# Ledger of designs, part 22: VHH binders against MAM domain-containing protein 2 (MAMDC2)

Target 1, 162 residues: MAM domain-containing protein 2 (MAMDC2), of Homo sapiens (Human) (q7z304r168to329)
Amino acid sequence: IECDFEENHLCGFVNRWNPNVNWFVGGGSIRNVHSILPQDHTFKSELGHYMYVDSVYVKHFQEVAQLISPLTTAPMAGCLSFYYQIQQGNDNVFSLYTRDVAGLYEEIWKADRPGNAAWNLAEVEFSAPYPMEVIFEVAFNGPKGGYVALDDISFSPVHCQN
Below, E stands for the ipSAE of ESMFold2; O stands for the ipSAE of OpenDDE; V2 stands for 0.75 times the mean of E and O plus 0.25 times the DockQ between their complexes.

## First folded at step 26 (VHH; framework vhh_5c3l_4)

Design S1 (from Q1 with D109Q; at its last read DockQ between E and O 0.57; V2 from the best seeds 0.51)
Fold by ESMFold2, fold request of step 28:
Formats: structure tokens, C-alpha cells, sequence
Structure S1 (fold): chain B 162 residues (1-162), chain A 121 residues (1-121)
């Protein structure tokens, strides 16, 4: 599940395909950016990479982009952490879900802290006693919703500290 | 343990008004976009209106634009629909629901039991 998004295979994360909104690589020399995007968290430079989803092609109210991890391969429990950015004032919804192989879908985290343009740290209690996917989900209300960015996903086998 | 409970339905003359309410509990209401969805006799579900988490963004179906107003009060965990200039075609069961747009169509993660609205002379 761990990823700083500096590797070409993106640590196995994939989009659930949507014709309008999907997660993409930001930073480096990526030319298809439609919003003003930040420097990445890992290197704090425009040459580093992160994942982002941009609202510019959104066609529907509450339209969703989903970034999906590989299935977990062994039982694990602990703290899942990551850095994110979300544009204030656009009512974007950013959530984290788990989904098992039977399709049980459970919300384990949702952004509710207003942020500026800085990277915010999230720490989420995470338990996967059997194979499951982790899903990062963003919902936008229209094409002027800006972006959400994600970097530096990591896992620790101890409980979240705060 | 998630509960959505609609109220305020009833019988109204054409041209009249009703205000629907939906009381929410068992989840953080202010973190969810909400909608009013209706089912007319013999028809499928139609999303008539939706509202973003803070209320800053709204959606209205063409059939209700200018006549219906959605609002929310996050301090009271309550969703509202003001329905004015009601027509017989607005006769339906009205549901309060959370919503997301996935791929091709709307998904409703939680939906109440509904309240009947009947517009008839």
C-alpha cells in the first residue's frame, strides 16, 4: 500500500475508470495539467511526483474519481498515513474506503479539516484481517472544484498516535 | 444505525406549496452531499435536487427548476425541500438520500422510507 509515487508503476495503484475524472501523476514534466498544482511532498519541488485529480472535466454533481490499491497480501493492522491537499471552499469530498473481495465497502476516513494550500497529514486506523483494497475517493460538484492531491502513503503496524 | 426520516408530505392543490424536511442521524451529516429523489407512480427514481456538504452548490432537474429550492441546516442535521407552484406531475413519493455519481448514474448510499406528495384537485 505504501507509495511516494516516484516509481513508474505507481506501486500498483489504478483508477476505477471514469470518462470524466481520474487520478493522474502530477509534478515533474507532466504537460496535461489543467489546474495550478503544488510542489510534491516527498521532494518539495516541481520535479517530484504526486497523484492528483482535477475537476476541470467534471460533468455531474458529486462526480467521483477512485484510486484503488492492490489487494492486501497478508493480515495487517495499524496506522495508514498519507499527505494530501484539497482546495478550500469548493465542498470537495475526499474519503478513504476499504473494500473486500465480496464487495463490502466501508468508509474508514473522510477529510473534514479545512486546509490552505499546504500538505496535510492524515493518520487512519487501518485493519485488513483478510484481503482488501484501499480506495481513495474524491467527489466534485462541478468543473470549478480545483484539485485534490495525494502523496507519501505509508503504513505502520502500531496504532495511530494522532 | 444510519437514519433518514422524511416529513411534510401531504395532499395539495395544483399551484400550492409544501416544505419537506429530512432528519438525519447516525452519521456526520455535514460531510455528505444530500439529495431529494422521487418516484412517481409507474416510474423509476428521479433525482430532483441535490446539495453539497456546505450548501454552496446545488443541482436541480429541469422539471423542477425555478419551483423547488433545496437547503440544509448542518447544525440541526436536517435537509429541506421547498416545493412551490406544484403540478399534478409532481405527485410522487419523495426520498431523502445521500448521493454520488459513479461512472454512468447516481448511487444512493443511504435513503429514507419516503414521504408521499399528492397534487390533485
Amino acid sequence: as target 1 above (162 residues)
Amino acid sequence: QVQLQESGGGLVQPGGSLRLSCAASGFTFSNHAMSWVRQAPGKGLEVVSAISTSGGYTYYADSVKGRFTISRDNAKNTLYLQMNSLKPEDTAVYYCATLRYYGYDWGFQHRGPGTQVTVSS
Scores: ipSAE 0.575, ipTM 0.823, lowest interface PAE 1.2, mean pLDDT 84
Fold by OpenDDE, fold request of step 28:
Structure S1 (fold): chain B 162 residues (1-162), chain A 121 residues (1-121)
Amino acid sequence: as target 1 above (162 residues)
Amino acid sequence: QVQLQESGGGLVQPGGSLRLSCAASGFTFSNHAMSWVRQAPGKGLEVVSAISTSGGYTYYADSVKGRFTISRDNAKNTLYLQMNSLKPEDTAVYYCATLRYYGYDWGFQHRGPGTQVTVSS
């Protein structure tokens, strides 16, 4: 589930298709006409890439965009870390969920910082004793909620220290 | 493990008022937009009102605008619906539910057993 989003396969991450709002690849030569997007966290330049979702396409209250990882293939437990940026809070919800093959859906993290123009580090205790996927979810209140960006997902088999 | 329990329903006359409450447990209440949905006899589920995580945004169905007020107390894990100027057409089972929209339809991942509201003279 580790991913810096620099490869075309995006480490197998996929959208739950939404006709209105989805996660897209940012960075590189990609420009968003609606928002000034950040530089990627990996290279801190226009050469890198990240994932982002822009609320400008939202049509409904609490409309959700989900980025879903592949299923884990081996038992794992430790600290899942990633960098994220929320342009503006506006009471939008950025969360991380796990979902197993039985459909058990659990929230394991939620962004608790106000929107800013900087990359933030998230560290989440993560346990997957059996196959499960992680889901990065953003719920928007409307089309003026700005963007959420995600980059540099990593895992360490030790407990989070922060 | 996740539980939502509505209360405050009952029988009232037209023009009367009720205040519904929903007690939530087993999940992080403050991380979820909450809603009141209702189902009248012979009809489908209707989103009556919804409120964002912090309460900064609210939604009301056209049929209840100006009469109903949704609110939440995240410290108490409780959702409220103040219903004023009740009408017979408000008669329904009222459910407390988490709310998301997935591009095609509303999702109610967690929903309570409901409380009956009957408006009749």
Scores: ipSAE 0.581, ipTM 0.802, lowest interface PAE 0.6, mean pLDDT 93
ESMFold2, look of step 26: ipSAE 0.014; ipTM 0.402
ESMFold2 (binder alone), look of step 26: mean pLDDT 85; pTM 0.863
OpenDDE, look of step 26: ipSAE 0.150; ipTM 0.566
ESMFold2, fold request of step 28: ipSAE 0.022, 0.566; ipTM 0.430, 0.814
ESMFold2 (binder alone), fold request of step 28: mean pLDDT 85, 85, 85; pTM 0.864, 0.865, 0.864
OpenDDE, fold request of step 28: ipSAE 0.401, 0.379; ipTM 0.738, 0.725
ESMFold2, last read: ipSAE 0.012, 0.534, 0.013; ipTM 0.366, 0.804, 0.396
ESMFold2 (binder alone), last read: mean pLDDT 85, 85, 85; pTM 0.865, 0.865, 0.866
OpenDDE, last read: ipSAE 0.346, 0.447, 0.368; ipTM 0.706, 0.753, 0.721

Design S2 (from Q1 with T53D; at its last look DockQ between E and O 0.01; V2 from the best seeds 0.00; counts 0 for: pae E 11.1 > 2, grease 26.4 > 24.2, SAP .678 > .668, placed apart)
Fold by OpenDDE, look of step 26:
Structure S2 (fold): chain B 162 residues (1-162), chain A 121 residues (1-121)
Amino acid sequence: as target 1 above (162 residues)
Amino acid sequence: QVQLQESGGGLVQPGGSLRLSCAASGFTFSNHAMSWVRQAPGKGLEVVSAISDSGGYTYYADSVKGRFTISRDNAKNTLYLQMNSLKPEDTAVYYCATLRYYGYDWGFDHRGPGTQVTVSS
């Protein structure tokens, strides 16, 4: 589940198919002409990579982009951390869900900070006693504007300190 | 190892047509949504069209609606893009990519090397 998005396999993360909005690999030598995107958190350089959703592709309200982890393969309990940026106005929601093999969703985190185009650290209590997916979701409930970026997912088998 | 290889690009006059093909290997093609993306000179990557794993759903950028048609043959592990009524602004390198994800700097993993399409009088 840990991932810095610097390898081609992207740790097995995949999009839920959406015709309009999906998570893309950002960074590298090529920039998106439609948005001013961040530098990656791992290397703080133009050559590093991260995941992002760009609102430029939104066609209507209530569109959802989901980045889905592979199923966990061993019981896990501890602190899941990741870095994220939200550069947008109101009405877009960035959340973290778990989903088990039965299809049960559980929201375990939601961003509550305004967008500031800086990398923010999220620390989330995470428990996966049986196989389940982690889903990073961006819901677009307002007009186009900005991006959500994600980088450097890590896990520690201890409770979050804060 | 995922491999994608585009073909069918070339030089055409405005109003002309091209048919792009993408040969896929190294993964279960029929289980993956696919897309065509393009990069014009001085511009970033743009999703041109996408198609679901079974072909039941399709997407087109506004700029190509009514002119381009995406399709797939899962038995042949091949993705297609029929491009009609081509315009100079369609000039770009066209890439075949999985909709699992795509990256700007990945050449062979989930995006092909691309095929050049040039529309010019």
Scores: ipSAE 0.016, ipTM 0.282, lowest interface PAE 8.1, mean pLDDT 85
Fold by ESMFold2, look of step 26:
Structure S2 (fold): chain B 162 residues (1-162), chain A 121 residues (1-121)
Amino acid sequence: as target 1 above (162 residues)
Amino acid sequence: QVQLQESGGGLVQPGGSLRLSCAASGFTFSNHAMSWVRQAPGKGLEVVSAISDSGGYTYYADSVKGRFTISRDNAKNTLYLQMNSLKPEDTAVYYCATLRYYGYDWGFDHRGPGTQVTVSS
């Protein structure tokens, strides 16, 4: 469930397929969409890695991108934390859901507008007494919805500090 | 508290025009995608049109394309629907609504009480 993205991988997180809007790896180690060449290793460690979703690829009204964790394998209870950044666009909603084996979604967190484009820490009380997925969702109402970036997903078995 | 109030409905002849308005209060209007939905007598809800929070993107049901125009004025917290070339099948109660994604389907957060549009002669 934990991922620092600094190892240039997704830690088992996957996109729900969408023809236009998906989460991508960001940072200097990511090759451009227009290139099939290997990444430049020099920028890999300097620029860091994160995941992002950008609305510029939206072609249909009300498109949703989902980044889905592996199913939990053991009971967990504690604090799920992550860093996020939201461009000051008003056409996006960034939320965190759980999905159980029966397919039931439950919203456990939703981003508040921070008023700036800084990285923000989110700390979410999280309980998974049975197998479930964690889902990071961004819903866009058009291509001017800005972006959302996500990094440093971590879990601690103690209550959130804030 | 979120409040939505529709106005501008009434009785018109086929081929006529009406302009619906929806006054919004109790929330930041410019942060919400908005929709007009209608319910004809004995029928379910139909999404007629929708508009993004900025007004940059619009959606129209096939049944109203080319005849209806959705717009918004974020400075006045008002949603509009210009309805031209009205037909008897456009007869319905028209509702102003906010749109929201719930993680398992799209739905409406809030809906006004509606305004009646009747097209007949």
Scores: ipSAE 0.006, ipTM 0.224, lowest interface PAE 11.1, mean pLDDT 74
ESMFold2 (binder alone), look of step 26: mean pLDDT 85; pTM 0.859

Design S3 (from Q1 with T53N; at its last look DockQ between E and O 0.56; V2 from the best seeds 0.00; counts 0 for: pae E 6.3 > 2)
Fold by ESMFold2, look of step 26:
Structure S3 (fold): chain B 162 residues (1-162), chain A 121 residues (1-121)
Amino acid sequence: as target 1 above (162 residues)
Amino acid sequence: QVQLQESGGGLVQPGGSLRLSCAASGFTFSNHAMSWVRQAPGKGLEVVSAISNSGGYTYYADSVKGRFTISRDNAKNTLYLQMNSLKPEDTAVYYCATLRYYGYDWGFDHRGPGTQVTVSS
């Protein structure tokens, strides 16, 4: 379930489609003129890519965007890591869930709000003894909910350091 | 295990007041937007009010705006609904629930068993 979002593909990740809010590719000289977005934090240039979701077109209270991994195909346990940025001063919630084949959701991580600063590293203990999806979810409470950016999802079979 | 338990319902005359409470356990309450939803006899679910995880945003259905006040106490894991100027049309089972909007409809991933509110003359 590893992805750096380069080479114009999402590594099997898909949106749960929502008419108003979905995850999109940012960076690589692509801009959304309707919002203020971070510039290439992963590579410090326009050539780097990341995923982002923006609240500008949100129309409903607690509107949710979900980016969903492929089902795992073999048992795995270790550390799931990724970089993220949240625009602070806005009311959004960024969380990571697992969903099994029976449809049971479990929250395994939720973002802290340290400020409006740069990219943050998340390291999450992850265990998939049976097939499951990993879901990156952002919930917004209106169009002034800011943005969330996500990059460099990786997995290690070794426990997290934090 | 996730638990939501409503209390404070009852029988009240038109124009009266009730205060509903919802005790939450088994999940991180402060991470979830919460709502009060109601179901009148023979009718579907209606979102009456909702409040963001921090309490900074609230929502009220037009039918209750100005009469009902939602609040939460994250230190006590408790959600409240102050219901004033009650009308017979407010008669319903009131549920405490988590709230999400998935682009087409409201989702209530967790919901309590409900408390009956009856407003009659």
Scores: ipSAE 0.063, ipTM 0.487, lowest interface PAE 6.3, mean pLDDT 78
Fold by OpenDDE, look of step 26:
Structure S3 (fold): chain B 162 residues (1-162), chain A 121 residues (1-121)
Amino acid sequence: as target 1 above (162 residues)
Amino acid sequence: QVQLQESGGGLVQPGGSLRLSCAASGFTFSNHAMSWVRQAPGKGLEVVSAISNSGGYTYYADSVKGRFTISRDNAKNTLYLQMNSLKPEDTAVYYCATLRYYGYDWGFDHRGPGTQVTVSS
């Protein structure tokens, strides 16, 4: 589930289809004419890549965009870390879920920091004793929620320190 | 643990009124859009009405527009549905549910056990 989003395969991450809001690849030669997007966290350059969802495409309240990892293939327990940005914090909720093959959702993390244009580090205690997906979800409560960006997902088989 | 509990259902005559309530606990109520859904005998689930987390947006099914009013009190973790001018076709089990919109369909993470509404002369 580790990913810096610099490869075309995006580590197997996929969207849950939404005709309005989806996670897109940012950076590189991709430019969004409607929003000022961040530089990637990996290389701190305009050529690096990350994932983002932009609220400019939201049409309904509580509209959600989900980025879904491949299923885990071996038991895992440790600290899942990733970097994220929330441009405006009041009109969106950024959460991390697990989902097993039975369809059971579990929220394991929710952003609690104010929105800003800086990369934030999230560290989440993560346990996957059987195959499951990790789902990055943004729920928008309005059209003025700005963007949410995600980059540099990593896993360490030790407990989170913070 | 997320809990939703509906109340206020009952038997009424056509043209009558009911007010449904839904008590929510176990989650941050004010962060979630909420909905009323119903299931009539022999029919599937129908979204009756929905309301955004702040109450700034509402949705009504065409069949209930002008008759039903959805509202919420986030301080009380309570969702309401005022039902006026009730019709026999409104007879159903009514559920309150958390709501997500996926651009073309509605999703529900949690739903209460439901309350029976029966409209009959």
Scores: ipSAE 0.144, ipTM 0.563, lowest interface PAE 1.8, mean pLDDT 89
ESMFold2 (binder alone), look of step 26: mean pLDDT 85; pTM 0.862

Design S4 (from Q1 with D105N; at its last look DockQ between E and O 0.02; V2 from the best seeds 0.00; counts 0 for: pae E 21.6 > 2, placed apart)
Fold by ESMFold2, look of step 26:
Structure S4 (fold): chain B 162 residues (1-162), chain A 121 residues (1-121)
Amino acid sequence: as target 1 above (162 residues)
Amino acid sequence: QVQLQESGGGLVQPGGSLRLSCAASGFTFSNHAMSWVRQAPGKGLEVVSAISTSGGYTYYADSVKGRFTISRDNAKNTLYLQMNSLKPEDTAVYYCATLRYYGYNWGFDHRGPGTQVTVSS
């Protein structure tokens, strides 16, 4: 379930299709001319691609965008970590869920406000004793909520240190 | 308040040189890796060069390698790009941008308003 989103590789992550809001690749040579999103590019250890979702495409109250991992293939427990950026003043909800094969959703993390405009590290205790999907979700309350960006998802088999 | 301001752009002939500067304020400049990014008309953004916090690591895109030199002066909070042997293909708006290291990968944080570089006869 680890992904750096480099070389147009999504590591098996997919959108749950939504007619209005979906996660897109940002950074590198890819651009969004209708947004103030950060632009990024990966070379060695200093630049990277990321995934983002922007509220400018929201048409209805409480639309959600979901980025979904492949099912886990082996039991695992430890620390799931990732970097995220929320545009300052963002009032939408950015959360992380797990979903098992029976369809049970559980929230395992939610972003705090008032996060800054820089990239932030999240570390989340994660347990998948049976196949599960990890879901990054942004819930919008309108088109002026700004963006959320996500990068560098990794897993360590040790407990989180925070 | 983070501020980045590019300067030094302009009109030059092919084969000419320009030196871009980026004045930084409102943050601890020496804690940020920096980059020059450009956007040519009708094209996407291209990372032309990047430099680590101390200046010990540099990156250049193949299209500018050997012609451009990135540098920084942490005492003056200033990032530079020396551009030599300029070609019409180098025509673009050039942006100064901060990079942030998150322990796993880099991401962009802030970008200035840009400075226009035009290379034409």
Scores: ipSAE 0.000, ipTM 0.085, lowest interface PAE 21.6, mean pLDDT 72
Fold by OpenDDE, look of step 26:
Structure S4 (fold): chain B 162 residues (1-162), chain A 121 residues (1-121)
Amino acid sequence: as target 1 above (162 residues)
Amino acid sequence: QVQLQESGGGLVQPGGSLRLSCAASGFTFSNHAMSWVRQAPGKGLEVVSAISTSGGYTYYADSVKGRFTISRDNAKNTLYLQMNSLKPEDTAVYYCATLRYYGYNWGFDHRGPGTQVTVSS
């Protein structure tokens, strides 16, 4: 579940396909000509990589982009952390969900800070006693504008300190 | 603004042919590898075909090899997909997309709205 998105396999993360909005790989000296995107958090350079959703492709309200992890393969309990940026020109919601093989879909985190161009640290209490997916979701409820970026997912088998 | 617009989709009988086109604008088309990707009902995303910037390299999914041909005209900023010997299994929405290949993963920076292809008797 840990991932810095610097490896080609992207740790097995995949999109739930959406005709309009999806998570893309950012960085690697390839820039979106229509958006000012961040540098990755890992290396703080143009060569590093991260995941991002660009609202430029939003066509209507309540479009959702989902980045889905592989199923966990061992019981896990502890603190899941990741870095994110929300540069908002619209009313979007960035959330983290878990989904088990039975289809139980549960929100375990939601961004509650104003958007800015800095990387923010999220720390989420996470428990997966049986196989689960982690889903990073961006929901768009406003006009076009802005991006959400994600990088450096990590897990520690201890409770979050904050 | 980057725009990709597919056309040429429609309803055809099994064994029929279609030619898809994708008009690109708002970026340097000749600097980007391009692809056709499709989504069939109840199925996930499938990269159907891809082509390098110069056209010197092409990729085809096993399911379409020998039947589909991808090509591009960089002077016209246009991507093509000739689809022959169409099967009901080819029924899907077909999208034109810029291509990033990350070894094990396909990525797309830009995509069109898609065009419906329906193969039915």
Scores: ipSAE 0.007, ipTM 0.248, lowest interface PAE 9.4, mean pLDDT 86
ESMFold2 (binder alone), look of step 26: mean pLDDT 86; pTM 0.865

Design S5 (from Q1 with H110E; at its last look DockQ between E and O 0.02; V2 from the best seeds 0.00; counts 0 for: pae E 13.5 > 2, placed apart)
Fold by ESMFold2, look of step 26:
Structure S5 (fold): chain B 162 residues (1-162), chain A 121 residues (1-121)
Amino acid sequence: as target 1 above (162 residues)
Amino acid sequence: QVQLQESGGGLVQPGGSLRLSCAASGFTFSNHAMSWVRQAPGKGLEVVSAISTSGGYTYYADSVKGRFTISRDNAKNTLYLQMNSLKPEDTAVYYCATLRYYGYDWGFDERGPGTQVTVSS
C-alpha cells in the first residue's frame, strides 16, 4: 500500500474507472499543459511524480474519482500516512475509505480545510485485520472543483503521533 | 440542529418574478453544497438547481435554464433562487436542501418546510 509514484509506477493502485474523472500521474516528464499542478513532494522538484485528479474533466454535477489499493495480504495495524494538496477555495471532498471483501465501506479520514497550504501531511490510524482495500476518493461538485494531489503513501506499525 | 427556513414565495402572474431566500443555521453553511427542489401538485420531487460550497459551480434543470438563477452568500448563511419569466408550470412548493456525500454519490440530507410559489392569472 506504500507508494511514491515514481517512474509512472502505481504500486498496484488502480482507478475505479469513471468516464469523466480519474486519477493520473503528474510531475516528472508528464505535465498537463492546461492545468496548474504542484511540485511533487518526494523530490521537492517538478521532476518528481505524484498522483492527481483535476475537475477539468468533470462533465456533469457530482463526479467521483477513486484510487484503490491492492487488497492487504497480511494483518496490519498502525499509522497510514500520506501527503496531499488541495486547491483552496474549490468545491471538492477528499476522503479515505477502507473496503472489506464483503463490500462494506468505512470512512477513516476526511480532509480538513486548514487554509492555504502546499503539501499537507495526513496521519491516519489504520487497522486491517482482514484483507481490505484502501480507497482515496475525491468527489467534485462540477468542473470548477480544482484539483487534489497525493504522494508519499507510507505505513508504520506504530500508532500515529498525532 | 440543522435549520433551514425558506421565504419569498407567493402568488405571481405569468411572466413575473420572485426571489426565494433560505436562511440556514445550526451547521457550517459554507461546507455544504445546496439545492432548491420543488414539488408540484400531484408530482414527485424535482431538483430545480444546485450550487457548490463556494458558488463556483451551478446546476439547473432544463425546465428552468435561462429563467432561474441560484446564488449563495456564505457570510450571511443564505441561499437564494431568483425566478424570472415564471410560468404556471412553476407552481410548486420550493424547498431548500443540503447535499450530503453518502459514498459513490451525492444525495440530499436536510430540507426546510418549503415555501409556496403559485403562478396564476
Scores: ipSAE 0.000, ipTM 0.176, lowest interface PAE 13.5, mean pLDDT 73
Fold by OpenDDE, look of step 26:
Structure S5 (fold): chain B 162 residues (1-162), chain A 121 residues (1-121)
Amino acid sequence: as target 1 above (162 residues)
Amino acid sequence: QVQLQESGGGLVQPGGSLRLSCAASGFTFSNHAMSWVRQAPGKGLEVVSAISTSGGYTYYADSVKGRFTISRDNAKNTLYLQMNSLKPEDTAVYYCATLRYYGYDWGFDERGPGTQVTVSS
């Protein structure tokens, strides 16, 4: 589940296909022609990589972009951390869900900070006693504008400190 | 606003042929690599073919090599996919998409609503 998105396998993370808006790999000296995107958090350079979703491609309200992890393979409980940016030009919601093989879909985190160009640290209590996936979701409820970026997912088998 | 519109899909028998077209507008077509991607029922998205800005480079999925031909007319802002020797396995919604290199693989920025291709006897 840990991932810095610097390997081409992207730690097995995949999109739920959306015809309009999906998560993409950012960085690597590749720039979006439609938006100004951040530098990755890992290396703080143009050569590093991260995941992002750009609202410029949104066509309808309440469209959702989902980045889905592989299923966990061992019981785990502790603190799941990741870095994110929300550059909001529209009303979007960035959330983290879990989904088990039975289809139970549960929100375990939602961004509550105002959008800015800085990387923010999220720390989320996470428990997976049986196989489940985590889903990074961005829901778009406003006009086009802005991006959500994600980088450096990590896990510690201790409770979050904050 | 970037717009892509696919056409030319339909129902054909195995061994038949179709020619897909994609009309592009709202961006400088000649500055973007283009691709055809398809999604079959119950399957994930598959890149079928891609073509560079000038057409000098083309890519084909192994499943369509020798049967499909991608081309473009930059003067007409149009992308084409000639599909020959069609198989039932080619049944899918076919999307025209702008192609973007993301460091490791090509991705898609924009795509059309898609056109249905059905190969059945």
Scores: ipSAE 0.006, ipTM 0.243, lowest interface PAE 11.1, mean pLDDT 85
ESMFold2 (binder alone), look of step 26: mean pLDDT 84; pTM 0.851

